# VHH binders against Type II restriction enzyme MthTI (mthTIR), part 20

Target 1, 281 residues: Type II restriction enzyme MthTI (mthTIR), of Methanothermobacter thermautotrophicus (Methanobacterium thermoformicicum) (p29565)
Amino acid sequence: MSNLLQAIMNIKSIQERNLGSYKGVQDSKNRMNQMGVTLEVFLKDAFCNTFDIENKDLVYSEYFSYLGNQNNPPDMILKGGDAVEVKKITGIKTSIQLNSSYPKSKLFVSDSRITEACKNCEDWEVKDIIYAIGTIPNRVLKLMFFVYGDCYAASPSIYQRIVEEVKGGLHSTGLEFSETNELGRINRVDPLGITDLRVRGMWIIKHPIKVFKNIIPPESIKNNNFNLIALMKAEKYKQFPKKDRKRIEAEDNIEVTDVKIKDPDNPAKLLDSVLVRYDEI
Below, E stands for the ipSAE of ESMFold2; O stands for the ipSAE of OpenDDE; V2 stands for 0.75 times the mean of E and O plus 0.25 times the DockQ between their complexes.

## First folded at step 4 (VHH)

Design t1 (framework vhh_7mjh_2)
Fold by ESMFold2-Fast, scan of step 4:
Structure t1 (fold): chain B 281 residues (1-281), chain A 118 residues (1-118)
Amino acid sequence: as target 1 above (281 residues)
Amino acid sequence: EVQLVESGGGLVQPGGSLRLSCAASGFTFSSYEMSWVRQAPGKGLEWIGRISGGGYTSYNPSLKSLVTISRDNSKNTLYLQMNSLRAEDTATYYCARYTVEYKTFDYWGQGTTVTVSS
């Protein structure tokens, strides 16, 4: 099985191979651009260490219990481990479009958007979820941000309350309401009965670089060829295998720092967290 | 000029162990991913595993219980430790340098022969 610390080490390895052999000359092309792979494939290879393997699908099946897509979330579930949701953006600090899916602090097996295949991929009730946000201007990966949902998204009750209040407002019009795969529809709103109103939920969340600016100085991002940042609760970090924690802590050019973040459910409360950074010059 | 020189091959009995070395020169060894590949007599090339410049390994699933790849960047040397050797492991073993840009192995050693027999 794999985990985020192993994926970070594998990404560092592949990024270092994009550096030139001369001290004054560096190959600034990243692996993803060179190989023409998608961000999703790059991340699967990072978790499996399969960047150069011919039999990728066979190895993927060893490491992932589920592989999904935008219509069948999440994008990945590590066998015995975390769920991963992949987001691609082209601007360094562009807000993340979550479409009809409100931000998830955790992935629950009861979630209405996941398929039976996902629910049955292994015996589980709840999984930690990683938002893997790649910033890829002109097909070059410049920033890879891994943030655990429970550091970033509020509890489900916050978002579900908004959904229910919107639905309640639609019902309170006294007009014909019908529920859809979205928030809802009000039928025949005009006196002639010829106009329907369709209401769709479209969630947007600020980029974690903006959210966590107090622990990630903006100047530390600019002018680097590549930035990798991972943010997790201290409790989560301690749950990774001791060997993976020792390896990443001993690794040259990787910083592992204890930090405090605001609790997404209560900004007056601070949560002990761990920040992992790898920056390519 | 890039050169890779394997050593450590020879005759070993079934169940035995052997460590192969690959001495690299002519390039910044620590900046490149290295792989081990073998070819049994009359058969095609079989990839064994790889190691990044930073020491992260990936193995052919069929072979991972048999082998361990390591490197010493201060000595420009790549290693393949093999344990519990079987007659089927008789092959010529090559070290190779991988290039990300071309998705290929651009330099190969001459190979070292491992024979597993009584």
Scores: ipSAE 0.000, ipTM 0.076, lowest interface PAE 25.6, mean pLDDT 82

Design t2 (framework vhh_7b18_3)
Fold by ESMFold2-Fast, scan of step 4:
Structure t2 (fold): chain B 281 residues (1-281), chain A 118 residues (1-118)
Amino acid sequence: as target 1 above (281 residues)
Amino acid sequence: QVQLVETGGGLVQPGGSLRLSCAASGFTFSSYEMGWARQVPGKGLEWVSYISGGGYTEYQDSVKGRFTISRDNAKSTVYLQMNSLKPEDTAVYYCARYTVEYKTFDYWGQGTQVTVSS
């Protein structure tokens, strides 16, 4: 079984084996159209330590209980471990689009938006969820941010209240209302009955660099060739195997620091957290 | 399973020559860039040379004109010809596969010792 600390160590290993950037033939291959798949594959390889193998599917099946995609979330679930949602963005300050799904602090098996395959991939009720946010300007991975949902997203009740208020407003119009997987649809709003209104939720969450700038100063990122940042509650960090915590704490060029973050459900309350950083010049 | 096996290291006098070979298996060799890196005792790992699938080469400044990288795609082998060796070239030499998608060397051989001493 794998976990985030092992993935961080594996990413550091391959990044430190990069002894520089090369030109010429590299320029033509840098423009491959599969950048979204590339980031997802990079992260699967990080969890499985499979950067070195060409046929990866057999090893992936040993480490993951579920592999999904944008239409079948989450992107992956580690056997006996965390769920991972992958987000690819091109700008370091770009907000994250979550489309029709509100931000998740945890993944619950009761979630109506996950498939039966996901619900039945193992015997589970709730999983911690990691947002793995890759910032890839001009097809170069510059920032890999892992943030646990419970550090970043509020409890479901906060978002669900907004959904219920909006649906209530649509129902109160007295027009033909249709149940949808989104906020709703109002049919035949015009006198000729030829216009329908579809109301879609498109949730947007600020990039974690903007959210956590008090513990991650912007100047600490700008001068580096590659930045890896991971943020988790102190309680989560303590749950990782002792050997993985000892290894990452002893690792050169990785900083593990105790920090405090605002509680997503109550900004007046501070939560004990752990920040893991690996920066490549 | 990807495997890189280096051979050709050894002891040589200053000014001498050695040829390192790296036999690759477990992947489509011609589709990957290859390189050599070395670790000098007391110094970090440093890149030595790079060769693309099509034969484009680059070298670290300290080895330009002395070292030549080449490959034989039919034999899945990459070579490093080292001439005019200096005591400072003493290191463990690693063959490595370069992964364009991740911008890094993602697979390393077990290393071969090169010692330049009189």
Scores: ipSAE 0.000, ipTM 0.082, lowest interface PAE 23.0, mean pLDDT 81

Design t3 (framework vhh_gocatamig_d2)
Fold by ESMFold2-Fast, scan of step 4:
Structure t3 (fold): chain B 281 residues (1-281), chain A 118 residues (1-118)
Amino acid sequence: as target 1 above (281 residues)
Amino acid sequence: EVQLVESGGGLVQPGGSLTLSCAASGFTFSSYELAWYRQAPGKKRELVAGISSGGYTVYMDSVKGRFTISRDNAKNSVYLQMNSLRAEDTAVYYCAAYTVEYKTYDYWGQGTLVTVSS
């Protein structure tokens, strides 16, 4: 029963409880750093509202259909809701490393990279995917960016074409070729036949703050102790429960703005989107 | 049951036009990527044109400016308008739909023959 709007409200609540305390003014203002938790735990707590609860795993099982990790993506799937992929970076504008997985606009149950446990965690075919990107310089969470994959990643055909072209180039070498989980392997490339070349795809995508600089002025994040930004298509925003939309729109210090972004598949086309911002002073 | 059914193939003279149609059923069409592939005798299957769920299009170099791919989500259909047809366009044309990583296609049609000859 949870969604991104509820998680944003829960993050605001916990951050403001720290700020509202006079003791908190002298201490660390970053709740995650104060608690000594990982970004993954912080985000699970945000969706479940479990920041102050000891037996978190029990509550997590009520809100998540699936909990994964780097080797078993995605990091989490909300019961009846979105998939979430967590990315931790230390530089404010550092590009996001996606390893062997090309950027996903959606998560499909047919995706060969996900486990049978993930495919069977509930009855589903496709889920919206949120990239939850935490920028944590010097162990302090400075920027939390939630971006839906379909605002950020191109359609699979774009990335698949690149993979197919690279694989075609490997085949055209006339050398011994074998397919792997990534791109391929060229065996015995040297005259003695003792060197193999393994070609692994390491996908890198620009940080959303660089991608969406025209709707998120970069200077707006530098002077705040904590910034939260969420970006979604207008259609997605309208799918959230009316009560959650009304609550977030009425909330002090949260800005909900209609914006237009370039279509990841066609930069000449603009997509109606919603930008949600919360800044800790 | 998932089905992709191609139609519109046939014999046409060089310089002529054909419109291929692919009718889809059994899956959420609007969220899928659609593509037209072709295979000529003795050659590998090649991508002719593709269209994303968002309407972005890609084309093989030899058909750019001559072929146009389009989709109609309300009708669960994808189309390939082929103009200025050449003898080298002779092939079996296949409709494909996919949403997954580089090595998988979810669905393929059975193909429709296009013959360009005088």
Scores: ipSAE 0.000, ipTM 0.150, lowest interface PAE 20.9, mean pLDDT 81

Design t4 (framework vhh_8pnl_2)
Fold by ESMFold2-Fast, scan of step 4:
Structure t4 (fold): chain B 281 residues (1-281), chain A 118 residues (1-118)
Amino acid sequence: as target 1 above (281 residues)
Amino acid sequence: QGQLVESGGGLVQPGGSLRLSCADAGFTFSSYEMAWYRQAPGKERELVARISSGGYTNYADFVKGRFTISRDNAKSTLYLQMNSLKPEDTAMYYCAAYTVEYKTYDYWGQGTRVTVSA
């Protein structure tokens, strides 16, 4: 079984061996879509410790119950463990585009956007979700940020309320309205009745560096170094195997710090959390 | 840190109304998401209402239909119109700026007291 603490240890190991970024992302001939796949491969290798293994697909099958793609989220589900969504950006503080899906604090098996293959990959009802956000300017991985969804995204009811308020506004126009997976469609808006308006929700969430600047000061991020940051609730950290927690706490150049963050559902409330940092190259 | 200044609190009987105001102390008001929070004695601080820079509003269920949040960006002032006040609304009311555009810390006001009692 694998988990985020093991992946962090494996990333530290490969970064110390390879000055700078993962070798694939340094290739100047790689296209943007290939670079996205390379980050996903890098993260699979991190969870499986398979960076230098010929038969890595076999090992992937032992560690992951589900491997998705752009059309079949999430990107990964660890056997008996967390779901992982991979996001690639080129600017260090660039906001994250979530497209038509609102931010997820957790992954529920009842989610209509996941496939039957995903729902049936294990006997499960809910999984913690990790947003794995890689900042890769000029094809060099500069920042790897792991943030658990429940530290970052509000509960589904918050976003669903917004969806319902917008849909209500569309209905109140008195124009011809049709139900869609999107926010709505208003039909025949011009005098000839030949123009329809589709209203699509494109969700954008601030980069975690901007959200958590009170506990991750911007001056602590160095332009010429690799930075790894992981943020989780204290309760989640305690659920990791004791051996993994002891190992990471004893590791040179890894800092494990107790911090407090705003509750995404109530910013007046502070949540006990754990911050893990590695930035020595 | 008192860069936001609340006013308008006071003693009112059940069913009465109060209008709270929050003025900024010189930061860029129009770019911030603003909120009203309250804290009753012995209870945790809770969100009452919030308003985005663009004017989108959100309310706690316990005040929906009774309270109205609004902002005047030209005057750099946030308002909370409180109608049909109940004894349960008795609290210290705080305004807050959630998103800090160029500063490291979130800003809070010092609070204004609202007492609803016969």
Scores: ipSAE 0.000, ipTM 0.094, lowest interface PAE 22.5, mean pLDDT 78

Design w02 (from c3 with E33A S52K Y108S; framework vhh_brivekimig_d4)
Fold by ESMFold2-Fast, scan of step 4:
Structure w02 (fold): chain B 281 residues (1-281), chain A 119 residues (1-119)
Amino acid sequence: as target 1 above (281 residues)
Amino acid sequence: EVQLVESGGGVVQPGGSLRLSCAASGFTFSSYAMSWVRQAPGKGPEWVSSIKGSGGYTLYADSVKGRFTISRDNSKNTLYLQMNSLRPEDTALYYCARYTWEYKTFDSSSQGTLVTVSS
């Protein structure tokens, strides 16, 4: 079993170990090209502690019940644990593009966009979802932000209402409307009947640094080579194994802070939450 | 172009002290962690110490902990290594290097500064 607290500890460990293992002067551009490591691979290694393991796929199968991609979400599901969506951006405050999928506060097994393999990867109904957002300006990872969906996205009914209103508007045109998993498709819109209209949703959500700027001072990010931030509800934090919570709370250079955030479903309410920060040298 | 120029090396007796300096240019110095790396004759490079861009966090190799102190002056774009209680095994060419997270490596274009500890 792995979880976010273990992944954070593993990221810290590999960072500090790499500092103690100088391999001589290397061209940074050549090294980046040689590595070929993606953010997704880095995160799988973080959850599994497999940065130095040759048989990674064998270990991955022990820690993950599902590994997906953009067309088969989510990117990963931890056995008995959380789902993870990976987002790569190049600007520190660039909004996150979610394409055709509205923001998810939770992952439900009934979700039409997940495969049968995902639905059957274990016995589950609902999973907490982590958005793992890596900010990589000029190909340097500067910010790794883990935010639980229920701190960040509103309940599904908020977004589903918008989808249904758009679909209703398309149907009101009186034109031929075909079945689709997108917002709509209208056939034969021109007099010759040779043009179809396909309507796709493109959801965009503000970067969590902009959303949570009142609890994460922007100045604290600028002077560090690498920043790691994780945000979760206090109740979620308490569900992690006591040993993992004690370990991370005792760790030097990791701050675990009680904070309050606005409820995504009602900004008049505040939610008790936990902020975890690790800043590398 | 990243340029790092080390100075302050020399010959010192066992138990003596030296202060190394590294003048940095070609990048925003305060935004990068900096490190000291040394190479003894016939041996591979050994990491010695690192310091956060802000100066608020430092790491040391076990072999130098308690004897060496890394520091920086961001207003002068200069990195320092205060070396106390020097031992013959500290004899090496000392390099400063910029740490880069994405590549998990040190960038150094410097010639180093020689430290010799002998009686």
Scores: ipSAE 0.000, ipTM 0.331, lowest interface PAE 11.5, mean pLDDT 81

Design w03 (from c3 with S50R Y108S; framework vhh_brivekimig_d4; at its last look DockQ between E and O 0.02; V2 from the best seeds 0.00; counts 0 for: pae E 7.4 > 2, placed apart)
Fold by ESMFold2-Fast, scan of step 4:
Order: sequence, then structure tokens, then C-alpha cells
Structure w03 (fold): chain B 281 residues (1-281), chain A 119 residues (1-119)
Amino acid sequence: as target 1 above (281 residues)
Amino acid sequence: EVQLVESGGGVVQPGGSLRLSCAASGFTFSSYEMSWVRQAPGKGPEWVSRISGSGGYTLYADSVKGRFTISRDNSKNTLYLQMNSLRPEDTALYYCARYTWEYKTFDSSSQGTLVTVSS
């Protein structure tokens, strides 16, 4: 049984041990880079506390009900817990490419993009989703940002409305329209009838550092240090086990702060939230 | 098993008010956008209003803007529609429904509650 607060504690532990191994070298090396592992493996180890274990398969199967990839999302589902989507970027302020997938505030079992194996991994209907965004310039993990989808993405109908309006616009051209698995295709648009236009929806979302700059001052992100930030609704934080909340609140060099964020569905409304930060000294 | 039970309909004079309720069970209510849909006698269904899971976002059909207010109480798993300045053309069976991306407007509906505006 694992959760995001336990993963944060495990990341802090291994990061501080790594710093000790380099005898006070503060330059940007972390356990992931030291081991030559991928961001996905680093995060699986964080949830399972398996950084120092050679045979990880058995432990992974105890903590995860599902392990996927970009073609078979999500990347991970914790047993009885959250879904996790991993995003790797090279710049701290680089926008997140979601491609043909709209931004998700929650993961629903009815989602057409998830496999039968994912749908049947547990008895579930809806899961909270964590976007785990690693900023890794020059192969060095400098920022690990965990943001819950319902702090970040709008409700599905907002994105669906845009899709339907675009499809309606394509239909209204009066040209030869063909339906596709994408937004649409307009055939024979030129006088010779030799050019077709294919329309695809490709979603991008701003990095959470840009979105939440009012609660995360830019000067607080230190280029030479590893930075960890997690953002969740206050209601979500209260759902974590008391033991995990007490542990993280008592932990040295971890700040747990009550903050207010704009409602993704209505920027005039504020939502009570919790910001968790771990910074190397 | 998803259950949605509407109530609060009745007969009211033009210019009057009614408050509809929808009691939801069998799913995580706060995770879903919810809608009110109506069907007038001899006509097809018309979407009336939608509210986000948190209640932060509301949307209304042009025919009801300024007169109707959608709201929800997630602690009670209940959806509401406050209807003011009712007109004869608001006469319809009113349904509540969950919104999901796969089903667009809604993925389930119920028996509805009848609203009749007449003198």
C-alpha cells in the first residue's frame, strides 16, 4: 500500500544518501542519474522503496495493480490508489505535450484509451491522477513536480466542447468532408482535386511552474539543487493516512503549506490546496 | 448500480418558481459533471444546464440564462435546479444525468420530474 507522501519521503532519503556519497557535491546528481535509470524506473522505486534492490519485479507487483506506457496509459496505478502519468521534459518552463489526449482531471474506467488489462486490474470506476513531471536538462533531474489532475486540468466537457465546435466548423465548409478517428478530413480542397487536409487535435498544457508561479516564487527554484514540489487539493491531503501526514509534516527540509489555487474550471474561484516542497540545502 | 432520482416538480403559474432536486447514488458523485435535460411534450430532449464536479463551472442554455441556477451539494450527493420566472414553454419532464467524455452530454438518465407551467 503506497501513496505520494511515502514516495516523497523515499525520494528525500535516497537523495540525501546520494549527496553524502559525493562528499558534499551539490551539483545536480541524483540517484536516478547515478544509477543510469529512466525517470519511470526512478518513480517506481520511489513508490516501492526499491532503490537498493536488485530483483524488483516481485516488489513492483505488490505495489502496482497496473504498469503501462505512453501507448497503453497510464504509466502506473497504485493498488487501491492513484494513477500516475510520467512526463519527461528538458526545460523547467517547457510546456507538456499531451498529443491526442486531452488534459485529464481524473482517470475514468470508461476511458477509450486504456486497455482491458487496465480496466480489470482492480474493481474501480474513477481514480485520482498524478502528473509526475521530471525536468531533466543535460540528463540531470533538476525538478520533480507532482500535480494532481484536478488541480491542473479543467473538466472534460470544456475540452469536449472545443472538439465538437471544431468538428462542426469542418462540416460547415461545404467541402467534401470525410469522418475519421481524428477531428476530420477535408478532401479535394484544390481546383484539381489532388489535395486533402487532415485535421488532428494535439493538446499541450503549460508547465505547472508557470501556472502556479503565484504560490511558487521563481527565485525559490535553485539551479544547482534538486527540487521536489507536490500540489494537491486539501481534501486529497486529508485522505492520506494520518501516519504519513504526521511523518511528512515532521520531516526536516520538507515544507507542507496550505495554499489557494484558482479553480481550473473557474479562475474567479479559489480552491484550498496543500503544497509540499523538498529542497536540498 | 447508478441511481438518479428527481423530485420537486409540480404545477405552477407563469412567473412562479420551483426547485428541483436529484438524489444520486451508486457512483462517486463529486467526480462527475452533472446536467439537467428536459423534454417538452411532443419534442426532443433539450439540454438545460451543466455543473462541474467541484461546482466551480456552470453553463446554461440560452433559453434559461438568468432565470435558472444549477447547484450541487457533494456532501449530500444532490444536484439542484432553481427555476425562477417560469414560462409556459418551460413545461417539460426534467431529468438529471451524469456527463462523461465518452457519452458527451450524459451516460445515464432516470424517470424525471414533471414541471407544468399553466394558468
Scores: ipSAE 0.304, ipTM 0.690, lowest interface PAE 4.8, mean pLDDT 84
Fold by ESMFold2, look of step 5:
Structure w03 (fold): chain B 281 residues (1-281), chain A 119 residues (1-119)
Amino acid sequence: as target 1 above (281 residues)
Amino acid sequence: EVQLVESGGGVVQPGGSLRLSCAASGFTFSSYEMSWVRQAPGKGPEWVSRISGSGGYTLYADSVKGRFTISRDNSKNTLYLQMNSLRPEDTALYYCARYTWEYKTFDSSSQGTLVTVSS
């Protein structure tokens, strides 16, 4: 029932109402106990329009088919809709950590890193995935960037090629290997044969504000109290309900513009895309 | 529901060209990386080429590099393989397949298209 356009409009609505302190990062003038947890609640409330409601769990169960509490992607799945992966970061200079999972252009039910509960939450094969990246310097949410995976991450083949080349290079060294889910495990690297080396990939990706600076000039967000930015392919935007598209396009303080972005698979190719902005001075 | 229908095969002389097509339906074509796979008589399947969902990234087996070109038209849900400078060893039944299924599986609706390169 809910979607990213609804969430954007709900975030705008609460910013305009300027509701008092509560658990959300928007009103984090109060000190928070734990970073990241409040961002997830903020985003759940954005999708469900539950910023000012107690006993939110019943409403969440109506809008989400899956909510994650562990280190397994994704953090949430909207019923009949997109998957969302939440990332909290303190500034735009810090790269976003993805750990042993390369970034995903789409989420597939066959992905080995998702839980059985996630696979079975709906009848699905592939979902669009939103990277919801909150930039929270000094416990204040300054930038909420929603970017679809297919605008930001390359196709899996590109990353998997690197994985295979690295594994091939490690095996060609003549060192003693064992089978592993990691990039490699190299045994008995010392003369006594008592030392093993684990080789694990640590994937990181640049903040989307740096990646898309040609369509989002840094000066256009500098010194604003809050910025919300959403980026998606034009074909994705057209898939949202017509009612939601017309409503967001009619919002005076929301800019919906056609832009072109570089194809993550080939920077010489441009993709027709839609940029949505809400900026609070 | 998922259908992949190959066409464009035939008999050609060495050095000739063929263009294979794969019409896709029953799934979100642009979300999937696609592959061409071939199976020569008496041999197991051999991966030929792969293309990303957007078409921005392509990869080829060494045996076909420089001679074959994979492409796609997402507006028509169609995958293509342009085969030039064909050799007798290219003789095979050619299939298209979805890459993101983690293994090369042929759907029951996929028959492949035969390419024969001979004098």
Scores: ipSAE 0.048, ipTM 0.583, lowest interface PAE 7.4, mean pLDDT 82
Fold by OpenDDE, look of step 5:
Structure w03 (fold): chain B 281 residues (1-281), chain A 119 residues (1-119)
Amino acid sequence: as target 1 above (281 residues)
Amino acid sequence: EVQLVESGGGVVQPGGSLRLSCAASGFTFSSYEMSWVRQAPGKGPEWVSRISGSGGYTLYADSVKGRFTISRDNSKNTLYLQMNSLRPEDTALYYCARYTWEYKTFDSSSQGTLVTVSS
């Protein structure tokens, strides 16, 4: 079984940071999304330690219970482990687009946005979710940031409340709505009655590097070198296999530190967390 | 209040069949995975089978695999266990249980339903 610590170690071990020439990526129909696809493959390989290995599908089937598509979260689920949402960013200053879904503290099987295949991929009800955020300027991976949802996103109720308020506002217009999983669907908006309007939310969240600037000094981020950062609750870190914890803690170039972060639900409270940091020399 | 009520237990001969039911109330049934657990006399609880909230995924203990079938009807808030090819070692008090991930605990009935397999 793979986990984030193993993935980090595997990423560290590989020297390739140029995703533009990454092997095993099929040509995407959409060049604009090519780096995103490549990042996803890169991360799959990180979790499976299958960098530059042929016949990856078999290995993926052993390590992943679910591999998603671009339209439905998550991007991948580790067997018996965490869900992963992959986000590609071109710059550190750029916010992350979450499309129609609000940030997730955890992934629930009851989520209306996940597929049936995802729901039934294994025996699960709730999973931790990792936001894997890759900053890739000019096809080169410069920053890999792993942050668990419960360090990053508030509880679902916070966002759902907003959704409900917005929906309420829409429905107050008196327009004709149909049932939808989106914010709204307005039917027959034109005189001919041939046009419908889908109202979709676009959620945007700040890059973790900005959110956690207090524990990650901006000046410490090297512009020309690869940096890997992972952030999780202390309890989560302790749940990793001892072997994996010992391994990552023994690495000279990896720092594992205890940090305090604000509770996403209540900034007045601090959460004990662990910061893993690798700065490539 | 979460309520789970088991039924369908009885005395059967080896090789016989029984169907257990668990009526659930007090919570959104379809949102939770459900399990059957059994406890034989003088033994600790043994997990028997598990089913996801949607019913699309099922797991079985090795001891019952191929003989037992777990299912659910979410419209009726009912969990089922079809037990075929029953063996004396299947004799136990059977409980249905709801797992709560939030608290990492099982909610189970206090009563259970008794299954006795004897010649």
Scores: ipSAE 0.031, ipTM 0.403, lowest interface PAE 3.5, mean pLDDT 90
ESMFold2 (binder alone), look of step 5: mean pLDDT 81; pTM 0.815

Design w05 (from c3 with T100S T105S Y108S; framework vhh_brivekimig_d4)
Fold by ESMFold2-Fast, scan of step 4:
Parts: C-alpha cells; structure tokens; sequence
Structure w05 (fold): chain B 281 residues (1-281), chain A 119 residues (1-119)
C-alpha cells in the first residue's frame, strides 16, 4: 500500500525525469485556461505512481479506500492509511480558507460532515490527516507542503468551544432566533422587525510557511525552484515502514531533519517532529 | 472494541486526596480527547474535566478547578485524575470517557469507580 514517504519519492522521480514541474489547473470556472492535470490528480498519481499511465481509475481503486471532494471530504483516504485534504492557493504564503469546516487535527469516523460511504470505506475509527497545500502561481506548482493535522490544528474542543461561545452570545441578546446551518440567524433585529441577520463562520488558518518559520527560514524557499516540504510528528515518522524511511534518508537531494514544533494545544510545550525537504537542483 | 477500566476510588475523609486511573484499550489513545464525568447519587451526570490527546490542553468544571488535576500517560494508555481537598459533594461514581466534540457526546464509558467523601 502507499504512504506519504512513497508519494514524496514518486514526486521527486517525476521532477527529475524532465517531465517538468506540474502545471496547475484553475477550478472549473477557468476551463479554457487550464494547462494540465488538477492538483488533486497530481497527488493521486503521486500516491499511486501513475503519472505515466493513461487509464488510472483502476489503479486508484487499488490504493484508495475513499475518494471525495470539497463537498464530500476528505479528498482521499489511503487504504489502511492516512486521509488527505487538498488545498490549492495561488499566493506563496496565502492563508488557507477552510470555509465552514474548522481545522482538523485528526479525522474521526464520528465526524458529522463525512458521508456514510466514507465512514464505511474501511473498518476505522480515527485517521491521521494530511493537509496537502499546493501553491500554484501562473498555473505552475511552486510549493507542495504536506503537513499532518496534529502538527497544525488544535484539538476539536478548542474550535467547538468558540462556536458554542458565539452561539451563546447571540442567544443572550434576547432576540428571536431561527434554525440555521451557520453560527446563528437573528430575526427582526430592527424596531420595524424587517431585518434578519445571518452570522456565518468561515475558518482561516495561516499558511504552514508562516507557522513554522523558525524551522523553515523564508530564505530557504527558492522562488525559481520547485519546493517540497513535509512535516510530521517523530512518532508518525517512526510508524512508516522501515524500508520507506531508509529509502528516503538515503535519497540524494532529500533532507530528513529532526525538529521541534510548538504543540498546537499549548505553545509552551514542544513536540518532537520530522521535517522532510526535497530541493530541486 | 473500546474498553475503559476505572480504578482508584474509595472512602476518604473531607480534605483528603485520591487518584483515579483509567486504563484504555481498543483504540489509539493518544489521538483522543479524554474526559472524567461523575454521577452523584440521585443526580444526572456532570462533566468534571477534559484533556487533549497530546496532554497540552486541560479543562475543568468550575466546581473542581484548583482542586483536581487531570493528566495522561500515552505510553501506558492511562488517564488520571488527582483529586485534592475532597468535599462531601464530590461523592459520586466517576467515569472515564472518550469525548466526541463533533457529536457532543461520550463515545464510550464503563463501570466507573466509586468515590465516597464522608466523616
């Protein structure tokens, strides 16, 4: 089966075969300006090693237990392995829009936002989740950042308590409320009773380059090269098959470094982590 | 399946201390927020404390804040509750629970451990 270390190796291989940097594709609104495969397809190919294969769907079904989309998260789940959420941005350090979904440190089978098909794709309770953040200025992939949710997002209770406090604050106004999928809808806020207010929660998380600037100095990001960075807890790295760890550690142009990051739940506490970088030469 | 086994309860005088333990199995312990919930005789369940999967974040009910300390040892799959300055109103059956914030409910709990604070 597949994992992130294998995907990194496969990305390195395609870059060095002179197949060129992946050229990003805009969303469906810009169909006429598209210049190649989507980031989602590029990442599926990275996990499956299917960059050179024309008929990919059968191979995808062998490596993934679930394939979703923005409306049916996550974008993919590896058989017996990690969940992957894909984020596409055009600015190098642009904050990540999560919209109505707060940041996930883990993917739980109890999550109300995932489909029954996703819950039943395997016998599972919790999966590590990778945020795969691709920076694609001018339709060219310049930065591929893989960060595990538990390095990046706080525990669910942190975000859920904010939701509950906002809802409580709205209810304390003594105004009429109606059922809503958002944080709140307050009816008849004006004296004539002709204005309703909708309160929408849209979550934004800082780009990992800004979050982890102490271990990834800005000067180390080379603007003219393809940059690949992956960040995971040391305990996660040790769970990868020994053969995959040995292979990536021996690979030229890939650096595997022990680092410490702040605990997303408590910035006073440091967590042992591993940083993997591929530097295109 | 998920199993949670509480221990450490007993009879103690007011002002005394007890340490509760919860041995967890059947799931990846370090990935889950864990909680202590108690139920006093004739009352409904009351949430007492929660701790994040990493142990970096803790929360306490106002009634126990400053007296109780929640902790975990992920290498032993064990959750703890250190209870100091115990009061008669702390008398209850204490449950270890895996909490789901997505569903706002406890995913699993077991037999509990009885704590009696009496003169």
Amino acid sequence: as target 1 above (281 residues)
Amino acid sequence: EVQLVESGGGVVQPGGSLRLSCAASGFTFSSYEMSWVRQAPGKGPEWVSSISGSGGYTLYADSVKGRFTISRDNSKNTLYLQMNSLRPEDTALYYCARYSWEYKSFDSSSQGTLVTVSS
Scores: ipSAE 0.012, ipTM 0.526, lowest interface PAE 8.7, mean pLDDT 83

